VHH binders against Uracil phosphoribosyltransferase (upp). Designs and how they scored, part 2

Target 1, 214 residues: Uracil phosphoribosyltransferase (upp), of Aeropyrum pernix (q9yen3)
Amino acid sequence: MVAAVRVIGGETPLARYVLKVLRDRTTGFPEFRRYVRIAGSILAVYIAGELGWVEEEVETPLGAKAKELAPAGPVYLVGILGASLPMVEGFASMMPEARIALVAARRVEEPGRLKIEVYYSRLPRMFDGPAVVLDPMLATGKTVAEAVRLARDRGASKVVIGSIIASRQGVEYISSLYGDTPIYTLALDPELDENYFIVPGLGDAGDRALGVEP

## First folded at step 1 (VHH)

Design e17 (framework vhh_enristomig)
Fold by ESMFold2-Fast, scan of step 1:
Structure e17 (fold): chain B 214 residues (1-214), chain A 119 residues (1-119)
Amino acid sequence: as target 1 above (214 residues)
Amino acid sequence: EVQLLESGGGEVQPGGSLRLSCAASGSIFSYYDISWYRQAPGKQREWVSTITSGGSTNYAESVKGRFTISRDNAKNTLYLQMSSLRAEDTAVYYCTAEPWYSLDEGDYWGQGTLVTVKP
C-alpha cells in the first residue's frame, strides 16, 4: 500500500499557504513559479532527514568547538523537465552542494492511450550517493517511476521522490513498483480526470510555471 | 510480470452481444493500462479499447457506443462488453498490458479468443 508517503501539508501551515497560492486560478505565472520554487525549498527541509549525514567539528569565531552535520557524500537532484525547474532550484538553494541531473520525458498520444517516452537525459555514469527525484505533479506516476528506475540502474544508494501534489493512483503505482522509495508531497489529491490531470490539483503545472503555453 | 488469458468468444448473429474476459496473474495488474486489440483474418492487428489503472476509458471510433471496457482489480480481470455486433467485428481478440517503461505493444499478450459474427 502507501506506507512510505509523507504529506507535508499536514505538518506545517506554510505548506498549505504555498498550496493555496498554487491552486488559485487567479495566480499569475511569475507568482506561480515563485511558489513552486518555495515548495522545493520546503521539500528540502523534510527530505534532508532521508539523506546521509556525518558529524563534523568546527571552530567558532570565539575559538570554541562545536559539532555539526555535513553531507556524507554526493547528493543528486533528478529534475523532470519542465515545471520541475524552479522546484529543483528551490531545493538546491537549501543544499548548494547538491548535483543536478535532468530527465526529459513526453507523453506520446496514440489511439486510446498515452505513452511515456524519455527523449533526453543528463545523468551521472553512476550515482555515488542518494537521488531525489523531483516533479511538481505525481499524476499517473509513470514518468517519476522511469526516473526512479534510471537512478537505481545507475547505482543510487537511495531514491526519494518529492512532489507538490500527488494523486492517490500515482502513489499506489509507485508503491507497487518501489515500495521502499519514500514519497514526500505537499498534498495528496484523490482523483485524476480523463486527461490525467490531478483533481482538484492546480491545473497544468508546466503552463503555469513556465509562462509559455505550447 | 503479468500473464494474460482471454475467454468468452464464440459465434453470434449480427446485432448480438458477447462479453469477453481477460484474466491476469501477477501482483501488479491493477497498476497497468490494459488494452483490447483484435486481428481479423489477413489484416493487421487493430486497437479496440484501453482502460487506464485509474479507470479512464478510450475507444476506437469503430466501436464507440457499442463496446464497454471495464476492470475488476480485486479479481485481476478485464472485461469487454460487446453489443450490436457486426460482421466487421469478426476477429481474434487479445488483451495486453503495457508496462510504463515499454514502447513494445506485445510484452504481455494473451493467446486470444475468437469472435465470429455471421448470419
Scores: ipSAE 0.000, ipTM 0.159, lowest interface PAE 16.7, mean pLDDT 83

Design e18 (framework vhh_enristomig)
Fold by ESMFold2-Fast, scan of step 1:
Structure e18 (fold): chain B 214 residues (1-214), chain A 121 residues (1-121)
Amino acid sequence: as target 1 above (214 residues)
Amino acid sequence: EVQLLESGGGEVQPGGSLRLSCAASGFTFSSYAISWYRQAPGKQREWVSTITSGGSTNYAESVKGRFTISRDNAKNTLYLQMSSLRAEDTAVYYCAREDFLGYYSDAFDIWGQGTLVTVKP
């Protein structure tokens, strides 16, 4: 079911401006990377509502008291390497105390089967708070689903997904596995092509964000 | 030799209760998250509930507070306790092993045969 998706592009013109820059094929890698970072910051503003907060009283420079919010405990960002790196940094710039975990995965095709193989990870033994899984492209959903599984199996109190563009197929896949895991994305695109790229999408986020084509 | 076998389905009146079981074999049951899905006549399959290897549980909004998922690792068995059943809960219920390595094949290998639950008004 698609019911757990929040499409931020419908809520702020800044998100649509970011999408315009990232989708434009003429955008070079330095500007592309900058706007992936900006997208991460926008996602932090919206995903913050899913995280735990506590009231704290502070004294202003004028000697007056004010009651505001602070994080209730540790928050983890789980970045899917490689294109997520500037996105993770953008998110962390809004919440500098957030802890960063990393997952590197690759798709391995075998006769009659597609596998997602995690070949590197930097994860806490236990998540003692919520986890935000970040990947610019939620295409098939399989890599993100594996990251969600790892976070949940290690005790994450809540898992939230953030992407820049999600496909309808990828959202439906995640929702079929984890119906209570919220998905926040700047855009929801209707299709995948023959090679599982999101259409209209933004092409290969890794190549465009990192400036290196293997 | 991965096998999931559902049981416990049947006919029940609205407001009744039923407990489904899913017996697993051919893999290390305790190491996997396992889910319940259902498919009503003429509708697409929908996710119902998941329990992780660590014991954390999640539920579809439509069943939250009425259904309880649990597991017994010593018996390699998954359970779904259903309470306050409604006519709209009528469906074939399937258990599925959460295979997060991605399987591009017919869903038959990771799904049980299903067990029918009929809630008669």
Scores: ipSAE 0.000, ipTM 0.135, lowest interface PAE 14.8, mean pLDDT 83

Design e2 (framework vhh_enristomig)
Fold by ESMFold2-Fast, scan of step 1:
Structure e2 (fold): chain B 214 residues (1-214), chain A 117 residues (1-117)
Amino acid sequence: as target 1 above (214 residues)
Amino acid sequence: EVQLLESGGGEVQPGGSLRLSCAASGFTFSDYYISWYRQAPGKQREWVSTIYSGGSTNYAESVKGRFTISRDNAKNTLYLQMSSLRAEDTAVYYCARDYSWLEEDYWGQGTLVTVKP
């Protein structure tokens, strides 16, 4: 099974402008963070089509009736800490009623297997609606896959992934585990380097978005 | 104990071919992305190719079309078929298990490939 992948950079020049700013090595952290936020807002516009909507009748100030759309129920954003923070804020600015969940993860070596450990989370006990998993960089796909698993295990009616840049390798990893989970990304880059950074990519999204290097 | 053991290196003339193998043990091989790296004399290591458990592959631009990575999950073995070898391909070749996001967590000892001019 191949996951559905939608590359937004092919659909709007605004996404490519955002990518230009984020990829440019001369972009400082305040502007980088601002454009990660803008990327989150662009993703919201496109991912909204995957979410549930219901028709609702409203009365205008002129006393006339109009039929428009409203969310069918709660929507959750699941942010992968840390670089996703401005991206989550950008998405939420377009859908202020969205609920925010958070996941922080690390790799833990277990005998015979690599394991991703969630060492902090702020998750609903049960998801009562769709979940959008947000991480600026879909590199190997392992952390995002763990977040998808958590949302599905807790009853999310649908899970969608949003990223700024995805690697082909990461997309294929998600596809092998969750072939029906849509991936929306501004760019799909072909390769990872020897340190698992996406190439051409944008470098370390966490360092560049947060302005703090550990 | 996680172990990776490379073999198949040797001396070859330009335009020749070699097949490298990496035997893995101590983990569930089929669950991991496994990569080939190389380090030429006097140079830093460079990534060559990656294969994931589903069989999808990626290659460095310098080897694309000349090298083919493959895996045999039943034998816990990774392969690198190298063709049209050049003097620039002379290096110690390493098999590595992915360290999730940032680096490789286990490396083999390497196997030397020498392309004699």
Scores: ipSAE 0.000, ipTM 0.150, lowest interface PAE 14.6, mean pLDDT 84

Design e3 (framework vhh_enristomig)
Fold by ESMFold2-Fast, scan of step 1:
Structure e3 (fold): chain B 214 residues (1-214), chain A 118 residues (1-118)
Amino acid sequence: as target 1 above (214 residues)
Amino acid sequence: EVQLLESGGGEVQPGGSLRLSCAASGFTVSDNYISWYRQAPGKQREWVSTISSGGDTNYAESVKGRFTISRDNAKNTLYLQMSSLRAEDTAVYYCAKWEYLGDSFDYWGQGTLVTVKP
């Protein structure tokens, strides 16, 4: 129903510092990858509020009792291959019990339409907890939308999207299809170029994060 | 000023067909993503179908093969052709365009009621 987009760059200077490093054309791939990982960790801090938690009583080493929070059940990260890999690792470093699923997709042009083909996936038979779909770049939104569909088809009652940079077009697309799916992103950029790169963006996240150009 | 106006709703028998229209003003449908949503009494609004600026279409699993989204660029109008209608398709149908003005979904039509009578 509601298009819930949270732009983290407006909430913490640390997110804008991460964006500065990732956007800078002179940043080499090792530093770029490191900051993609850091972005994943920042996203975990903010997205944690969308996940289920329960209070548990623990006993400290001093024999005293304290009430703290634990996950209410399994949490799944769904990484869009390839540039999401360090981002998924960064997120998982904050929530080590998170389970990791993967989706690899490509665009296939058909007469009168653009189809997304998933050519590899590692997904649970069912999602018995929330799913967090992670992709550094939410460009057209079509690949992320397909990952959201796959998670929902397999029982995910709650799906959240995390990105480093989202385009306005991609957010509009996701919101029109899945208005109840929250989108968390470090930055919201205004446009796509003719090759579907986000502008101003950060260039090709896969090439820059993985250090291998095909 | 962005405006969406739905029409074409009404009463039909199970297995029947209806065509809904959504007249758009203040923007061009061929340049935007436009969606159909529906809301049954007492339930949350659910997504039904979307057409992209490039003409790509997507559908909710519950309506695949029965509903077809299309547009007429010259008339700046969106359509939803509904066939093989079922009692569970009874709802108010809305067309929607999302524009980022914050954390809200901001451009909806007023809706058109579809009632499938057994």
Scores: ipSAE 0.000, ipTM 0.176, lowest interface PAE 14.6, mean pLDDT 83

Design e4 (framework vhh_enristomig)
Fold by ESMFold2-Fast, scan of step 1:
Structure e4 (fold): chain B 214 residues (1-214), chain A 118 residues (1-118)
Amino acid sequence: as target 1 above (214 residues)
Amino acid sequence: EVQLLESGGGEVQPGGSLRLSCAASGSIFSYYDISWYRQAPGKQREWVSTITSGGSTNYAESVKGRFTISRDNAKNTLYLQMSSLRAEDTAVYYCATYWDELSPLDYWGQGTLVTVKP
């Protein structure tokens, strides 16, 4: 088992309520999208502990001094397009100063292998702070692993992964490549089907969150 | 991290059969798409067959209908059942986790030699 995985569903009933709505086959796309956004906000609360903070002194309306925390520097969210969009927005609503990077990837079948191709990205020249890679579904882990590699290659000193549902297979894959990368997820599900869907999962997060099936 | 060890090769007559095995160490075998490749004397490596973590199978045109790939996740073992063997099947056979930009070639096995002799 991997010690770096934190399953938030075991820590707050609110995460399990979010999972109930997202897993339910009868949930329509507007409520599905809403709860993906809420999941992003919950992830922000828990992932905040992985980010750098500094003490800052402020003056209250009463003229008194108080010491509180502020981010130590830039924080980047790296959203895996498409279903991550409401999740990124939910996270950013908790940390409005967070910078947003985007990665779009697809699986390309080649003789003898499956290849992950990044066909669009919007990334900083360098990550001058921590990067949080967000994807609702950590299925095989391959797309998330590529995003982690891109962030590390561009100088991210710390990378954290946030998902709504992770498979045991995807967690083990990430841990085999990046054993020191923390994974935060609302749920950890036991298996993938033959088409790489997480079971019991929530189906196709992209179709369900965006309301459009291509 | 996966370490792979091939076995089951040997000499066989044309039309014969062999079963190759690839044993994995570690606890993550079931999570990988795993392929068989071969390299004939003086030739480059070629893909033979793939089985995904979910159990879907694919085959090179040259072996389709003659070879069957399978896996036993409980034993962390991959198999290649070879039938109707031909002289052109003579090669060192390798198993590997899938071969992409994210997967290091360090997970290639040592190989097992198959020789088809008339």
Scores: ipSAE 0.000, ipTM 0.276, lowest interface PAE 11.6, mean pLDDT 84

Design e5 (framework vhh_enristomig)
Fold by ESMFold2-Fast, scan of step 1:
Structure e5 (fold): chain B 214 residues (1-214), chain A 119 residues (1-119)
Amino acid sequence: as target 1 above (214 residues)
Amino acid sequence: EVQLLESGGGEVQPGGSLRLSCAASGFTFSSYAISWYRQAPGKQREWVSTITSGGSTNYAESVKGRFTISRDNAKNTLYLQMSSLRAEDTAVYYCARSYDLFEWGSDYWGQGTLVTVKP
């Protein structure tokens, strides 16, 4: 593996508490969605270190000066529809000036490979700053890899990936293609099942987060 | 700024050999898969070969056994050694930075270098 992977569950008990709620089969959709949003906020705290910042001097109400940080420029969140929506909201709550782009993709089965088709996107003509690709589940890595390619193709200065659960196989896939793309995830799970679900995972993030089963 | 610059194209006779080069800049070359593609007149662009950051290679069926892809990470350069050239190999050859081993998986492309195999 050549890409940096940061497993946040090893760094804060709050991430493990979020994972407990999301993994629990008895958690209903309103609480599941709430904790997907909280996961997005936690990811923002950790991913912020990958983004550009500039030092600014401000004057407090007391007339004293203080040096603090502000974003160096535009930051884009690239949400993979549908389960990423509350995650994007959670991230944006920590950085309200972040711009939101969207990608809707589906898998097309082909012998010997998994092809990803993007059937809808809302992307800037040019990314004039870093892009954070958000998907709750990094399973095979194929859909996330396509979103990374789209952001890079449109000039993103840096691309970072955020997930709630990543598989070892998905991380290895991304790292073999994009060695310079950091991956932040709350958990790293060892296996995929025959249907490409992460095990132990949390099941179908879309069904559980949105409360509507297609 | 990502740049890829192909060179080494030219005219050869059937059965001949030619070596193409691709000079890369503006990214960490050693961290990416890099591919060769070609486009013959009036046809769609087709994938020819890919080499991964780890050195694994893959080839289109039409070129297996005749073409060899390689890389020199110290020089940020990709190569395509072409042998037993045929008239149907006549095309503009493009170097592309790749995000996977499949033909749809490339994001930056070079200007191309023309290879003409004269009957």
Scores: ipSAE 0.000, ipTM 0.132, lowest interface PAE 16.4, mean pLDDT 84

Design e6 (framework vhh_enristomig)
Fold by ESMFold2-Fast, scan of step 1:
Structure e6 (fold): chain B 214 residues (1-214), chain A 120 residues (1-120)
Amino acid sequence: as target 1 above (214 residues)
Amino acid sequence: EVQLLESGGGEVQPGGSLRLSCAASGFTFSDYYISWYRQAPGKQREWVSTIYSGGSTNYAESVKGRFTISRDNAKNTLYLQMSSLRAEDTAVYYCAVDYSEWYLTDFDSWGQGTLVTVKP
């Protein structure tokens, strides 16, 4: 149908300012983490359009009536551990009733290949609303694709992906598997290096956001 | 390089059975886990079942007890035996390989699909 990637950096100067801070090699981890949180909040503003809303009438302090929107039901954030943690917090600060699920994955080396293993998850028994999968870096797309699969297997009829930087390769990979899953990202970068880091990118998001390099 | 070709779809009545096949080439079939996915008209693709290189299997909740995934490593062929078919199983069925490789080899491939229609 339509490739559903939306590049927010083209739509607001705030997204490009956030990208400037995150890309800059001189940015220390406290400021880097702060701007990952801000990126999460910006993503919430744009992704909100994919979520269900209902019109609600409220009474103001002046006794007058106004019609505004409220969420139609539960919304789930699915954070990919670890660099997504401040991003999830930033998103949730804009939608405090959002429920938080977590997925942790690692590389498993096999003879002649590397595989992703999900070694921890905190997921609802059933997703009774939309799921927003959050990972700052959509590089190859393989970890994000696994999180999308887990959400869909548990009943999420609507899954949306949010990232800070996506590679063209990662977007194409997700589109090949899930067709209609929308991808929202602050930036779309053209290439991956030989270790599958996004170029120009922002380096290792986990190391830079968490301040701990294992 | 990697090629996947699905077959075996067709029309069947509710409660009926069909066996889908996926012929694979261009990789060492026995070394990889392989999955079935499906896509109904106007809907997103959904995972159906996976069989691992060691023979263990996993199924989506909606098909547990009705579908059986199997493989024949000598023939490089993946199968999906479907029984107790329902109208909601109507979809194009796809096989796919190697979705969780991270940094070593990009073997991910989708076949053309095979249509299954369950109608009274």
Scores: ipSAE 0.000, ipTM 0.110, lowest interface PAE 16.5, mean pLDDT 82

Design e7 (framework vhh_enristomig)
Fold by ESMFold2-Fast, scan of step 1:
Structure e7 (fold): chain B 214 residues (1-214), chain A 120 residues (1-120)
Amino acid sequence: as target 1 above (214 residues)
Amino acid sequence: EVQLLESGGGEVQPGGSLRLSCAASGFTVSDNYISWYRQAPGKQREWVSTISSGGDTNYAESVKGRFTISRDNAKNTLYLQMSSLRAEDTAVYYCARHDSYELFYGMDVWGQGTLVTVKP
């Protein structure tokens, strides 16, 4: 069985429109970046249900009282550098009080295993609220898993993952390590047949979102 | 150290042929999916061809029937045989390794590139 994953593309046509723009090979980097930001905002709408809220009473300009919701405490966004940057900003535009943490990771070849090394991070000393780990691509899940581990090691009792495209393999990897961590993604991409290039997905999200091809 | 190094680029006339090489070190090409990409000046990087760990090949529509990807396992080297070259094939050609399951995530090793110029 697979962990809980929510495929937002099945819940709103707007998410599928965003995916169309991001998947289209002719989309230039400025528009690609813009739609990565929009994807972040859409994810915020759906992930908000996982976050803590409290009722607050406000007075309207007419002197009437209304009860609405406010965050119960600090919310942390954990962006995986680099392509996540516009995604983090899109999310934060919906929740301006969200705090932003950053993780940069790289692959290290090791005999018999793919190892992910975090070589830079900007994290709170302690997570005193929920953490939302954001990465446009949840591929093997190994980079995202390291960010989840760091958040949990620093006290986050609730971690949620947001992506634009997730693979089934990546979802299964996360669930094998962190079975109760919710995954929200615009698309679950099982059509990437085991290694034949048929032009699905997003291409290189970093190159396309940042406009710099190293 | 894991790396890829391209060679074999140069100038060629339209209709000509050229063979690019990509030497791998720190890993075995026959255990991996390896792709050729190209980038023309001012344009985004374009996928050209992939060879699987099992030896199966795939090609971009623009090069199908003209280019052939292959490897020599004993030399741990990837090749791209290009024929019937056109002006629009002018680009820097890169080889890249991917991890067999995640083409867009798995491009974790890139070569330095080799320039191919097709001049009339």
Scores: ipSAE 0.000, ipTM 0.151, lowest interface PAE 14.8, mean pLDDT 82

Design e8 (framework vhh_enristomig)
Fold by ESMFold2-Fast, scan of step 1:
Structure e8 (fold): chain B 214 residues (1-214), chain A 120 residues (1-120)
Amino acid sequence: as target 1 above (214 residues)
Amino acid sequence: EVQLLESGGGEVQPGGSLRLSCAASGSIFSYYDISWYRQAPGKQREWVSTITSGGSTNYAESVKGRFTISRDNAKNTLYLQMSSLRAEDTAVYYCARDTGYWEELPLDYWGQGTLVTVKP
């Protein structure tokens, strides 16, 4: 199957400028976090086309009528904690009416099995609108896939994924499980290293975005 | 989407060798982590080996140094080269795609199995 991925770095030089700052090893955590936020805002511009809209007529200050668009219903952002926090905020700054759900998950490795354990979540009882799953790094795709599963299980008929950097492997993994789920990413990188870091990537997004190395 | 079909099992004497194959239908075999499992009569199924889509390999301690997992993405085929076989290796061998979900969920892509019998 062909992966449903849109690489925004090919669409606008601003995305490539954001990637330059985030990839640069000399970029400190305050500027790194700023540009993760900016990446979230860029993703909102492109992902908006996947969301439902309705025409609405408004009256301008001149007393004239104009037809514009408004959201057709609730929109949910599903942030994968922790590095997604500034990204979620950047997205929400473009769509302040968006509702925010959160998932904290860890990868529990067993021989021959990769289990994703969700140890905290703040999810609606039912998604009564589209869900946008946000994670800066789509590496193996397994954590993002679990968030997609949770959203679908709770009624989300449309799920969209947004990342800053996706690996080819992660995109192909998601597409093999959820072929109808669009993936929007600023960059698509070719490989993972033996520790599942995206290469060339940007290193550890959590450490760099949050400024705290546990 | 991928269908898995195991082959290459048979009877061998202790110390012998066998090569198992797992053929996948579909052009995206290269994108999956694929594992070998085995189940001996009257015992629980146990993990044997995994090869990731990126080519890294892992082995159960009981087979480490004796078995080698490999993949040929051009042929959509997974292999398990088994050497220095022991009576305890007698089992039906399965290949399976690991989806990364909860342990209680079945793996989405199981093969039908191939029998390996180590007879003295």
Scores: ipSAE 0.000, ipTM 0.144, lowest interface PAE 17.2, mean pLDDT 82

Design e9 (framework vhh_enristomig)
Fold by ESMFold2-Fast, scan of step 1:
Structure e9 (fold): chain B 214 residues (1-214), chain A 121 residues (1-121)
Amino acid sequence: as target 1 above (214 residues)
Amino acid sequence: EVQLLESGGGEVQPGGSLRLSCAASGFTFSSYAISWYRQAPGKQREWVSTITSGGSTNYAESVKGRFTISRDNAKNTLYLQMSSLRAEDTAVYYCAKDSYLGWDEYYFDYWGQGTLVTVKP
């Protein structure tokens, strides 16, 4: 069962416009990066409802009092290196006080299985607030699942996932391991190809966002 | 003005127990992770325990199973219950509001004055 997935492309035309630009094979890396950044900002608007807020009273220029919201405490963004970098920046532009952690992982292929190895991370000793795990592509879900595990192991009060495109397989994988972890994505695509790329997808997000092919 | 005020230290025999308190003011206490640190004579300050805003706890290996960190958000107070105390636990204990400023490093916004714990044979 797919629980707690929210597909933002169904809720705002702006998300579908962003997807149009990112999916289009003719979009060059500068515009691709720009729209990954914009996608991060859109995700911040929707994920904000999962984060802690406190009521704050302010005085307007007219001398009147108004009650509005402020963040209850620290919020962490956990970026999956590399394509998440502009996405993290886009999110942080909406919440400048958000703190940034990083996870780098690689696929280790063995006969009959795909293993994910985290070979580098920069994480707080303890998360003193919610963590938002950001990766443009939620393909198999295995790399994102490891980032969720690391955040939970270090005390994150809540973990939320943000992606630009998620596969149904990846959402199901996350839901099977972490049923209480909300997934926010601009699009939910039906399948993976033999190389674990999301179809129709947008190709290789890292190559297209960073403009460098390793 | 952020203030942290530790109390509850004193002299105790090996195997004894003490409860430390840290009274906090000047920030939204319930929203932050708060930690205990200690500094033994002639040693660098070391991390002891952290409790997150959500209540998750973690401990240095040297104190695991012997110390318990807790918080009372209604009283803006952090606690450290210490049991089975050893001579090596002798130190000034500090309460700290942790700030995550630089990647996998903690930079601390504010430290209290500390409270001395002495374990004497």
Scores: ipSAE 0.000, ipTM 0.138, lowest interface PAE 17.4, mean pLDDT 83

Design j1 (framework vhh_7mjh_2)
Fold by ESMFold2-Fast, scan of step 1:
Structure j1 (fold): chain B 214 residues (1-214), chain A 118 residues (1-118)
Amino acid sequence: as target 1 above (214 residues)
Amino acid sequence: EVQLVESGGGLVQPGGSLRLSCAASGFTFSSYYMSWVRQAPGKGLEWIGRIYTSGSTSYNPSLKSLVTISRDNSKNTLYLQMNSLRAEDTATYYCAREWLDSYGFDYWGQGTTVTVSS
């Protein structure tokens, strides 16, 4: 089964404006970070439909009754460090009650292999609600897939992925492993280069968002 | 026991075409990304391209217009179609299985030799 992919750039001009700023090579790191944060807020608007909601009756200041929605339970954001930090902040600004978990992964060289190793995490012992995995770039999908696996293994009732740019190949990778996991992205780009960067993409999201090149 | 067995290599004339096959066994072939990689005499390994579980492909830009990768999951077989072959395409061609959880290849075939010569 193929994963459901929703390309937000086709649904609102605001997403394409954000992409214009982030893709532009002349955009400096303060504005880049700002627009990664804005992208997180846009993703929250669209991903909210995947989360559980319940009707609640409230009394307005005028003494009248109104029925509106509230979250059905805890919601977790799982940020892939580093460039996801402003993205997580942007998402959380729209849903302040969301809980924040973090995963940091690195590539470790072994003979004939580059292994993805999670070297730091801050995760709940158990996810007692849905998890939204956030990473600005869904390139090969391998790091995001590991975060999805960790959330599922710890009981997440639903896992959703949010990215700013996804590659066709990364989407297909996630689909091959987790066909029932929705992917929301501002853009879907066609290719990866030899070094697994998304083309046309936006370059290295971590370097550009954080202003530090390790 | 995981096995990848390439076939279809041989002598081909410049400008000719050739189709290589790779028969996979001992694992769930449909669950893996597969690649073709070649090694010319005295040279390093050169990645040709990859096919995803969905059937979509990604190619080395230097070779993109000259090759097509496909798969038949019902036969557990990977294919490489090559056109407009040149002497520089003389190499041993390997099919390789990608790791599920990381970058790189965990199993390789023995290779099949393609010689482009009159």
Scores: ipSAE 0.000, ipTM 0.275, lowest interface PAE 11.0, mean pLDDT 87

